# VHH binders against Triokinase/FMN cyclase (TKFC): the designs that were tried, part 15

Target 1, 201 residues: Triokinase/FMN cyclase (TKFC), of Sus scrofa (Pig) (f1rkq4r372to572)
Amino acid sequence: KQMVRVLERVCTTLLGLEDQLNALDRAAGDGDCGTTHSRAARAIQGWLKESPPPASPAQLLSKLSLLLLEKMGGSSGALYGLFLTAAAQPLKAKTDLAAWSAAMDAGLEAMQKYGKAAPGDRTMLDSLWAAGQELQAWKSPGANLLPVLTKALLENAEAAAEATKNMEAGAGRASYISSARLDQPDPGAVAAAAILRAILE
Key: E = the ipSAE of ESMFold2; O = the ipSAE of OpenDDE; V2 = 0.75 times the mean of E and O plus 0.25 times the DockQ between their complexes.

## First folded at step 8 (VHH; framework vhh_gocatamig_d2)

Design k4 (at its last look DockQ between E and O 0.82; V2 from the best seeds 0.00; counts 0 for: pae E 8.3 > 2, unsure alone 63.4 < 65)
Fold by OpenDDE, look of step 8:
Structure k4 (fold): chain B 201 residues (1-201), chain A 121 residues (1-121)
Amino acid sequence: as target 1 above (201 residues)
Amino acid sequence: EVQLVESGGGLVQPGGSLTLSCAASGRTFSDYALAWYRQAPGKKRELVAFIYSGGYTVYMDSVKGRFTISRDNAKNSVYLQMNSLRAEDTAVYYCAAYSGYLSSKTEYDSWGQGTLVTVSS
């Protein structure tokens, strides 16, 4: 029940950001980042109407990966699919904070290795990587530190997304624009940060 | 644009094995991610296996441990090795190519015509 609420919040967030993300993405020339994420949201909503999500976090992430690969499309669909598939692996045995930290690391590593993206390239990876760094820093916090961790993690992710406005595109669609310094944040990074907030707030 | 042609489908008994092949035309095959889909009678088309350009693989749960997707860039081909086949694996299998990172397309760039796999005693 809690998982369904979280997924619904993610979907609502993405649907609400469609126009904003498309506007940000027009700087890259195609302007469909919002639409792509909305397609993912609708796919997830449709999936939840058919059956309850898996109880296992590992199974949930794996199913989401396939769903996004199948229905979302675009480079973002491929990258999320890659991240989620890898992130599912450490969660098969455990689901504590350490396991989720390992899941984040695995996803980030897969994105870098196979996704052809690196931190600083002005992509969704920048937000996710920033969040992951904070998660690693708090890998063994007590229960009373969780609110602080959540706040710090979100602040880092959102700050990283905002920081992409001063970056040159090193990967993704914007990288095809030669030597272009973009003055707005990367829509992928903004979307990723928003997803994290929807999950953790 | 890549043209795709599947082969290797046929009739096989439960527990048997079959290897599907998909041959791609053109250059830059190595830049494409590739996928196998299947569609059973009366069901929606579903993703079976996905292989990134770098070789990372993703499988649907029902085929994990039984199916293997692989690629040979030198032959511009992708394969689906299917072991321990079950009746529920009966479907038309389709090959798809996805440029993703290169073209920012929201859909697969190309599909094959499909090859029928029938698992029956």
Scores: ipSAE 0.048, ipTM 0.517, lowest interface PAE 2.8, mean pLDDT 88
Fold by ESMFold2, look of step 8:
Structure k4 (fold): chain B 201 residues (1-201), chain A 121 residues (1-121)
Amino acid sequence: as target 1 above (201 residues)
Amino acid sequence: EVQLVESGGGLVQPGGSLTLSCAASGRTFSDYALAWYRQAPGKKRELVAFIYSGGYTVYMDSVKGRFTISRDNAKNSVYLQMNSLRAEDTAVYYCAAYSGYLSSKTEYDSWGQGTLVTVSS
């Protein structure tokens, strides 16, 4: 039941951010990033009403990937789909902290290789990449350090999302707008950081 | 704007194989993500397989190891190789193209009209 509560918290977080994400998206896009993430949240809520999520983390991430590819759409849906499908692979054999770190690394690699995104391109990847750099500490023993490492991970992801306001886009929505109009954070990076906080708090 | 035409559907026995093809017309085929969906009678349409513009593939669990999605950008075509077919694979199969990577649009750009696959003895 712990995974159901995490998924519910993520959905509630995204629904609560809809207007804020849409406002950020209007500066460099068509103003619907919040609506797109709310659609994903509602799709997840509907799925949870039809069945409990799989207990296996690998199966969970695989089913979420298919759901987002089908229901969310946009570049965000495609990137989340890549991330989740790749992240599921290291979790098939074991689910310790090192396996979760490997899952993050696999997801980030897939997004870069197949999603045409890189750190510094002003995308959701900026927040996730920052989280991945801090997650390396989870591969070491020391379970009593987990609360401190979790706080550091979240703070770094949120700082990376804020820092996107100073970035030029390499691809995606902001590539057609002057840098003078990008004094706000990227809505995708803000959403990704908020999702991580909902998962880990 | 892209137009899609599916072919290759038909009647096969359980355990058999079938290759579906989807031919696209229009420019920039290599920039599209492509998908196969299916809809069995009385059921909702569901995603079967998805191939990103860069070639990464995603499959529904029930077809993993049996179905293979592929693309040939030179021929503007996407394929679904279906092996070890089962009765539950019976459905109308649809090809879909998606270019929303540069926008927030959630709708597929184009759908084919479908090709029927029937698996029965």
Scores: ipSAE 0.026, ipTM 0.468, lowest interface PAE 8.3, mean pLDDT 78
ESMFold2 (binder alone), look of step 8: mean pLDDT 78; pTM 0.781

Design k5 (at its last look DockQ between E and O 0.01; V2 from the best seeds 0.00; counts 0 for: pae O 11.6 > 2, grease 25 > 24.2, placed apart)
Fold by OpenDDE, look of step 8:
Structure k5 (fold): chain B 201 residues (1-201), chain A 117 residues (1-117)
Amino acid sequence: as target 1 above (201 residues)
Amino acid sequence: EVQLVESGGGLVQPGGSLTLSCAASGRTFSDYALAWYRQAPGKKRELVAFIYSGGYTVYMDSVKGRFTISRDNAKNSVYLQMNSLRAEDTAVYYCAATGYLSGYDYWGQGTLVTVSS
């Protein structure tokens, strides 16, 4: 119910960003980042039409991981799949804020360990890592602090995405082009921040 | 260019085991993520198992605990160990490779696995 609405919002967001992400990626890559994310969005929409998503967050993330690996492709598909698969593990036993924080940590760790990316490399990891840092800081807030946490988390993620315009590419397609500094944000980081906003707003 | 060639398919009884192999040509095999897909008659191709260059693995739910994907970079090969096979595992199995950045760039021709009594 609520999860379906969240997923639909994510899909709508990604579809709306297709041209912008492609434009950013033309400057730094092969120009298909937006198209790749749109493909993911359409795959998720198609999945939701077939059957309701799993009620368990762990099962949901695992299913999404497989779907993205199967349908999205590219570095993004691989990295999201990796993140989601790892993030699902802490959620098997609990689904409280601590469990979601652990899920974020697990996903981020997996991306770094197996995804060949680190914070500061000008990738989607920069946005997700920034969000994760804020989530860790607020692991045990009261109910009244959740709106503040959400705002701070999103601001950090979006700021991190923007900050990639001043980074050299340490990973991703941009790392295979000129070593000169890039002047636009990484489309992967922008997409990741947008996904977080779609989830949390 | 990378060429993938699957082998090991065949007829097996329910409950039996089978190991599929995929041999890749070319260099820098260690940089590729690898996957096994399958397509049953009248069904869409589906991802069965995925293995990252660093060895992390992902499986579809229906094969968890029964199938194991592994790779040998020295032999430029990826494997799918299939145990406790079921009739619903009957399909053509495909090997795929991707360099991460561009999706799956290379596919094998497939190998048929038939599980029947």
Scores: ipSAE 0.464, ipTM 0.767, lowest interface PAE 1.4, mean pLDDT 91
Fold by ESMFold2, look of step 8:
Structure k5 (fold): chain B 201 residues (1-201), chain A 117 residues (1-117)
Amino acid sequence: as target 1 above (201 residues)
Amino acid sequence: EVQLVESGGGLVQPGGSLTLSCAASGRTFSDYALAWYRQAPGKKRELVAFIYSGGYTVYMDSVKGRFTISRDNAKNSVYLQMNSLRAEDTAVYYCAATGYLSGYDYWGQGTLVTVSS
C-alpha cells in the first residue's frame, strides 16, 4: 500500500544521511544525530515487517510516536514523539487537507509548549515550523493547487534548515556550547526537511 | 552524584493497585522528561509511560486507562499509579530521565512488580 512505500522511503532517506547528520552534529553536539535517526529508521522497518501500518492516519501517527519514544530515545525521540502524539488528535475524526493542517498546528504547538523549542532556536522545529506556514494554504478552498503548495512547503522547509547555519544555539544539545554562530546547518533541521521531502514526493 | 531510586514495587493480585515512586537526587529534573519503563522476564525493556516537563503524557496502548504517570517537581519525583493490574504487567519497572537539552539519559536500578494469584 502507499503508506508502506512512504515509510520505507523515509527510512531509506534517513539511513543514507547517517554520516552527514553525524558530521553536522559534531560541531555543536554529541555527533550522534545521524545514528539516532538511523535507529528510528531501523525500528520502523522492523515494525513494518511484523505488521502492516494502521489504515487510520491517527492510529499511524500514534503508533509511530510510541515507537520513536521507545526505540529512538534521547531528545530527538522525545520531540518527535511529542509532535506525533499531538498531531494524531485532529486526525481522529477527519482526514481531509484541513485536518492535516490542523495536525501540523497541534504538533508544532506541543513542541513549543512542552518541548521547550521555539522557531529560531536552531532545532528541528525550524524546518517543521516553516512547513507549517505553507500548510495553512491546505485549509483554503483553493486546495486544487496541491502540487504547487507541496513544492512551496518543501522549499520553505529546506530553506529554513539551511538558514539554521546563521543561528545561535538556543535549545537542544547545541545550546551547551558557546553562543557563537556555527556556520553549519542544524542536523535535526536537515533531517526534518529530508523526512518531509521523502513523505511528499 | 545523580541517582534515581524507585520504590513501591511488590506482589499484588490481579485487579489490584500499586503506586510506584521514583525520587531523584543530585540534580533537579524539573526541565527533564521523566518516564517509566519495564522489562518482563525474557523480554526487552519497553516504554510504559512518559511525562514531559510541562505535564504532557504518553502511554503505551496496553496501559492506557489503567496507569497514570505524574510528577512533582518540587519533590524531584515521578510516580506511576497502576490500577487494574494484570499478570502481563509483571516486570521490573525502571524510572528514567531524559533531558531535552542535555542529551543524557539517567536510569534507576528498578523495582519488581509481580502480579500473581
Scores: ipSAE 0.049, ipTM 0.507, lowest interface PAE 7.5, mean pLDDT 78
ESMFold2 (binder alone), look of step 8: mean pLDDT 83; pTM 0.843
ESMFold2, look of step 9: ipSAE 0.044; ipTM 0.480
ESMFold2 (binder alone), look of step 9: mean pLDDT 83; pTM 0.838
OpenDDE, look of step 9: ipSAE 0.000; ipTM 0.214

Design k6 (at its last look DockQ between E and O 0.01; V2 from the best seeds 0.00; counts 0 for: pae E 16.3 > 2, placed apart)
Fold by ESMFold2, look of step 8:
Structure k6 (fold): chain B 201 residues (1-201), chain A 121 residues (1-121)
Amino acid sequence: as target 1 above (201 residues)
Amino acid sequence: EVQLVESGGGLVQPGGSLTLSCAASGRTFSDYALAWYRQAPGKKRELVAFIYSGGYTVYMDSVKGRFTISRDNAKNSVYLQMNSLRAEDTAVYYCAASSGYLSSKWESDYWGQGTLVTVSS
């Protein structure tokens, strides 16, 4: 099952990045971003061992949302939970590229509205927002261009994660050190870009 | 064959300095994040520092202010200047190259064999 394989790749990616994400987090946080994402990855792995995942993408995202809210915790767990819950709604009827674009838009809106995050705040939203902008092009006819669009989406998300090094802290984990400009990428934005690449490779 | 080769390790007294070098061959790494990891006896391998392709650097807290990572893309090399060494810095130090945020890979693709640093009186 392709969903299981994608989830396993995401988990492996996050476990492999634990030390790097913790190191990035120490500049503007408490040094636990990698540990928090590894906790989420292990919870997903445990869930997959216990039961088969739902075949419906909408049900899958809803169950992942609950799992991350319960097991991951913190601001990241709350933001991912809001994103996944909202993203599940457009996928109830269709799972074409337009529906996935709508799912991304819904997730981003929920993170901004309920998670008090905005683009430019130096959070995981920065990478996801950049991916969402590229996903708007997927609403056009032309699924035969998917490899080119996928590459552009990943490059845009990764560039946005890198660009957070030029941002002052806003909402999210970096905000408690106030508006000081940081000279390194936000670990949450880096993690979000890594998750997207693991999904879309 | 791609190869990363570390050098510069050895025995040094507390408070002393060493410079580690890592020479890469078999491909260029100008687009990669380059890193130093270390593994002390009985502990898991841990990140020490890494440097992005554009030159931005990140350090673990225990070495910040004492260690400096740098790269020389013309020599396909990465360096770790280690100052004010402590007994806790004793470890095998590994050079690594990782697909960073602007490449197609997300994990350390290549590892060196390691160079031993011993800090002892």
Scores: ipSAE 0.000, ipTM 0.142, lowest interface PAE 16.3, mean pLDDT 75
Fold by OpenDDE, look of step 8:
Structure k6 (fold): chain B 201 residues (1-201), chain A 121 residues (1-121)
Amino acid sequence: as target 1 above (201 residues)
Amino acid sequence: EVQLVESGGGLVQPGGSLTLSCAASGRTFSDYALAWYRQAPGKKRELVAFIYSGGYTVYMDSVKGRFTISRDNAKNSVYLQMNSLRAEDTAVYYCAASSGYLSSKWESDYWGQGTLVTVSS
C-alpha cells in the first residue's frame, strides 16, 4: 500500500509537470519531454488499477522497466529501462541501504555504458548521478542517516538539474540541434529530480 | 587542483573541546562542497560532517549536537568545532573538497594529509 502511494505520487508529479517539461524541451528538443513522461505516468496508473505492484523491490523495478520500455517510448523510455533493469539486480539478494546503493550504481553504470550518456552531458543522468554520489558517501556509516541522506540526495539532484543550464549538450536530442537554447535546465534532468523527490519526500 | 592542509589536532581530555581547521588553495573555494572525515585505528574512514557550497550542513548521528562544521570563503577555510569530545572520537581527521557541479571531467575529491585527534585522560 505504501508502494502504491509512492508510485501514485510519482505519477501525479509527472502529470503536473507535463507543460513545464514540454516548454523546456521546446528550447532544446522537440517539445515532447513532458508528454512522454505523462505517457509513462498514465501507463503506471493503468498498471496499478489492474493489479497490485510486486512486493519485491527487484520485481517492482523489473516490471516498471518493461512497462516504460513498452509504453513510454523515446530516448527517455530506453534510458529508464536500462537503469531500472540494471538496478533491479542487486536487490534480488537483499534490500538494505547497501543494496539500494548498489542498485543505483548498477543503474548509473548501465545508463552510461549502454545509454551513451555521461555526467555533464546535460541529461537525466546528471540528476541521477548526483543522487548516486550521495548514496555512495553515506553507505559506510552504520548509523541511521536516512532523513539526512534524503535531504542531501534531493538537494544534489535538484542542484544538478539546475546546473544543466550551464552545460553543453553532449548527449540526447539537444546535442543534435545547433540552434538549441541551452540557457535553461535539461527537461530530462528536471524530470529525474522531480521523480526522486516524489519517491523520497 | 586544490591543496588542503589540516591543522588543530592534538591531545585532549574527555569532555574537552578542539577546533580543526583546513586551509585550501585556489580562488574558487566557494564552488566546492567541503567535508570532514575521520579514520580510527583499525576502522574504515567515515564521514563526520559535510557542508555544501550554499552552507547546508550534514552530520553523522554520533557527532550531532557536539560538532559544528563551518566555512569561511574569504579565508578559503573550513572548520570543525568539536565539543564534548569522547574517547571514541579518537582518529585521524581528514579534510576533503569536491565540486558542487557535475561535469564530464568529474574528478575525485581532494584530500588533506590528515590531523590526529587523541581523546584520552
Scores: ipSAE 0.000, ipTM 0.258, lowest interface PAE 12.1, mean pLDDT 86
ESMFold2 (binder alone), look of step 8: mean pLDDT 81; pTM 0.820

## First folded at step 9 (VHH)

Design m1 (from k5 with R27F L34M; framework vhh_gocatamig_d2; at its last look DockQ between E and O 0.01; V2 from the best seeds 0.00; counts 0 for: pae O 11.4 > 2, grease 25 > 24.2, SAP .769 > .668, placed apart)
Fold by OpenDDE, look of step 9:
Structure m1 (fold): chain B 201 residues (1-201), chain A 117 residues (1-117)
Amino acid sequence: as target 1 above (201 residues)
Amino acid sequence: EVQLVESGGGLVQPGGSLTLSCAASGFTFSDYAMAWYRQAPGKKRELVAFIYSGGYTVYMDSVKGRFTISRDNAKNSVYLQMNSLRAEDTAVYYCAATGYLSGYDYWGQGTLVTVSS
């Protein structure tokens, strides 16, 4: 199953990034971003061992949302849960490129509205937003070159993650103490970009 | 009341330059990403450039190296410096606050940019 392979790739990626993300988070947070994402990965792997994932993308995203809310914990778990719950809605009717674009839009809206983060706040939203921007840019002209879109989307997401090293913390743990400028990328943004790559590569 | 007011549009010759400005009010400017969109005759509205609240910028390929988006949070303003203008850049340019897929989409009325010899 293609979906299982994708999920396994996501999990492997996150598990592989545990130490790096924790290191990044020690500078900006409580140093457990990697561990939190690894917990999510293990939860997903455990779920896949119990049963195959739903065939419906909408059902899959909804199930993942609940799983992450329950097992991942922390602010990241909550934010991913919000994103995935919202993203699932447009996919109930269709699963074409337009539906996935709408899913991304819905997820981003939910994350901003309820997560209280804005683009440029040095959070996971930055990577996801950058990816969404590229997706939107291709949607507007009516272009449907998926391989080129995927590459551009990933490049933008990764660039956005890297760019967080030059941002002040406007949200997240770092924002609780000050809006100080940091010199390392946000671990949440790095993780989000890595997840996108794992999904789309 | 939220307001976005564009200015700076006009007629310019190919190869010329133009700077668009957008003055924002009615919301916390610094909390929003800002964008410029454009709509050419007979075409759909498209993203031109985007700038995060933290300053990271994104450009569509057709304007990279020619256009520069910037913001001044103290002035609640976003700008689009357009250099080396081409006929295909002719469009109504719109300023937007979080103009992409958010619960906070605000749009200006647009300003016409015409590139013609």
Scores: ipSAE 0.000, ipTM 0.234, lowest interface PAE 11.4, mean pLDDT 87
Fold by ESMFold2, look of step 9:
Structure m1 (fold): chain B 201 residues (1-201), chain A 117 residues (1-117)
Amino acid sequence: as target 1 above (201 residues)
Amino acid sequence: EVQLVESGGGLVQPGGSLTLSCAASGFTFSDYAMAWYRQAPGKKRELVAFIYSGGYTVYMDSVKGRFTISRDNAKNSVYLQMNSLRAEDTAVYYCAATGYLSGYDYWGQGTLVTVSS
């Protein structure tokens, strides 16, 4: 029940950002980042209306990966799909906070290893990497610290997304555009930070 | 000119096997992720299997355990081994390629697979 509400919040957030993300994408790309994320959000909404999501987080992330690869497509769909498939693995046995931190680490490793992305390349990885650094603290038993750590994670991810405006593109179509024309944040990084806020809010 | 040419489709009985091939030309194959999609009559095109340039694979649930996607970078080819075929697998199968940019960059023309007794 609570997973459905989180997914619906993520979808609503992405649909609300469509025009903003497309505008950011026009500076460095084809202007379709918002449309691509909205396509993913609508596919998730349709799936949720058709059936309840799996209760197992590992099964949930695996099914989301397939959905995004099929319906979202493109580099964003491939990167999200890779992240989610890898992140599902540590969650098969445990679903505590340490397991979620391990899931983030696995997803980030897969994106770097197989997705041709690295921190500083001006991609959605920049926001996720920043979140992963903060999430390391979640591996220790600190239940009384969770609200503080959540705030720090979100602020770090959002700051990293904003900081991409100072980066040259190292992947994707933006790599053919000079850094002087990329003084706006990367739309993929902005979307990733917004997704994290929707999840943890 | 970029080309993706599928082959290996045909008529097969339920429980049978087929191997689909997709020969690629006109781009740096080893930098691309490859996928097989299928479209059954009256249905939307759907993902069957995906293989990243580094070899990581993803399958739709209904084919997992029955189908295997593979690639041969020396031959610029991607394959779909289809075992334990069912009537529901009847479709035109399409090869697709993405360089990790927006959307799929290239699509083949398709090869028909019919599973019928």
Scores: ipSAE 0.006, ipTM 0.392, lowest interface PAE 9.5, mean pLDDT 79
ESMFold2 (binder alone), look of step 9: mean pLDDT 85; pTM 0.861

Design m2 (from k5 with T98Y Y106S; framework vhh_gocatamig_d2; at its last look DockQ between E and O 0.04; V2 from the best seeds 0.00; counts 0 for: pae E 14.7 > 2, grease 26.4 > 24.2, SAP .756 > .668, placed apart)
Fold by ESMFold2, look of step 9:
Structure m2 (fold): chain B 201 residues (1-201), chain A 117 residues (1-117)
Amino acid sequence: as target 1 above (201 residues)
Amino acid sequence: EVQLVESGGGLVQPGGSLTLSCAASGRTFSDYALAWYRQAPGKKRELVAFIYSGGYTVYMDSVKGRFTISRDNAKNSVYLQMNSLRAEDTAVYYCAAYGYLSGYDSWGQGTLVTVSS
């Protein structure tokens, strides 16, 4: 239904960004960020051809987590898997805006605690963290400002992804290459922001 | 737009303790995530500790269990409690703010911590 359309839009977005994300990744990484996200997109597309997605958001996120852990692979697949598994938990009982904010918090916490990612390390976490800050407003009762909050969430996530170009490399390949900033945004942060826009459009 | 001023650095014996403070000025302090970075002579700058606006903390492995980052939004301050100090902790320590509307908004000027007998 609408969920299938959203998932297909995410997949199309990631497939369209493959070359750009790989190019960004070559600046400080091994040049495969786009390929890894394309692999995830193809796995999701294959899954949708074989079965309808679960109607429950908690079941959907849990299924996506298992799919990405198995098919995407690598550290990105592990980080997305940790995020999605934890984010599914607050959504088991309720799916209001406060529950979605709690889901984001849970996902961010799991990614940091178990995925060894930190804000400022120039990772996808930077974009997701920025989105999570905007989602705190969703915990207010009667969030009548949803269109404004959605716009702010997307703008903040995209700005945070762009701002990673100003970050010093904390850990990773870039830390042994130069002390200067890389002047290009982190491909994982760019991918995360693009996923959020595809979901919320 | 936030201004950061560090204080509390100085000379400390190995095994000693020191508390760094970072006073922030500007509206919406509670919207910022805050970090302490350090840079030893001849070394690259490294993240020491990070605290999200909601209070969640992250530490680099070598300081975990010895350093504690905390924030007091009523006083617009972030703190780094440093215990069991070692010679390798000698560095200039910087406070940084990370706003959700932008990346790194500002850095403090740094405060020197020297751990030596």
Scores: ipSAE 0.005, ipTM 0.155, lowest interface PAE 14.7, mean pLDDT 73
Fold by OpenDDE, look of step 9:
Structure m2 (fold): chain B 201 residues (1-201), chain A 117 residues (1-117)
Amino acid sequence: as target 1 above (201 residues)
Amino acid sequence: EVQLVESGGGLVQPGGSLTLSCAASGRTFSDYALAWYRQAPGKKRELVAFIYSGGYTVYMDSVKGRFTISRDNAKNSVYLQMNSLRAEDTAVYYCAAYGYLSGYDSWGQGTLVTVSS
């Protein structure tokens, strides 16, 4: 089952990044970003052992949202939950490229609205937003060029994650200090980019 | 909501330079990320460059080193400096604004850039 494989890849990716993300987060936060994402991964794996995921993308995202809100915890869990809940809505009617673009937009909107972050604030939003920019650019194409879109989307997301090393924290825990100039990427952004790659590679 | 108006497009020879401007109306310009897109004849719209609200910039590979996106919050404007223009840069260029509470809040009407000898 393709969906199960994708989710498993996401989980494996996150588990593999635990130490790296924790290391990045020690500089900017409380050093548990990796552990938090690993907890999410384990929760998803446990869920998949109990039952197959829903066939509907909308239902899948909704279930994942609830799972993360319940099991992941922290600010990340809340933000991903908000993102996924909102993203699920446009996918109820359609699942074409336009619907996925709308899903991304809805998720990003929810994350910004409730998370109080903006692009450039050195958060997971930066990677997701960078990916969303490319997706939006392609949402109304005359031809289906998914491979090209996927490559561009991932490149932008990863570039944005890396770019957070040159940003001041405008949101999140790091923003609570006056001089939040950091020289390492935001672990949230790195994690988000990695998730996208795991999904789309 | 932000209204966007592009300007500066025109005909230019290969190797030439051109500066596009996008003037935004409304409040809280500084809260917006801004982007330039372009659409060539028969091609899909593509992201050329964007600038975060925090000022970081991203470029598509084909324009790196040639194009520069910048913003002036005091003037509520974003710019695209295009140097070393090529025939393949010919397109309608669009300005877009991305707000705090939504995706792209608005698009400009576009400005045509034609690079031809």
Scores: ipSAE 0.000, ipTM 0.225, lowest interface PAE 10.2, mean pLDDT 86
ESMFold2 (binder alone), look of step 9: mean pLDDT 81; pTM 0.814

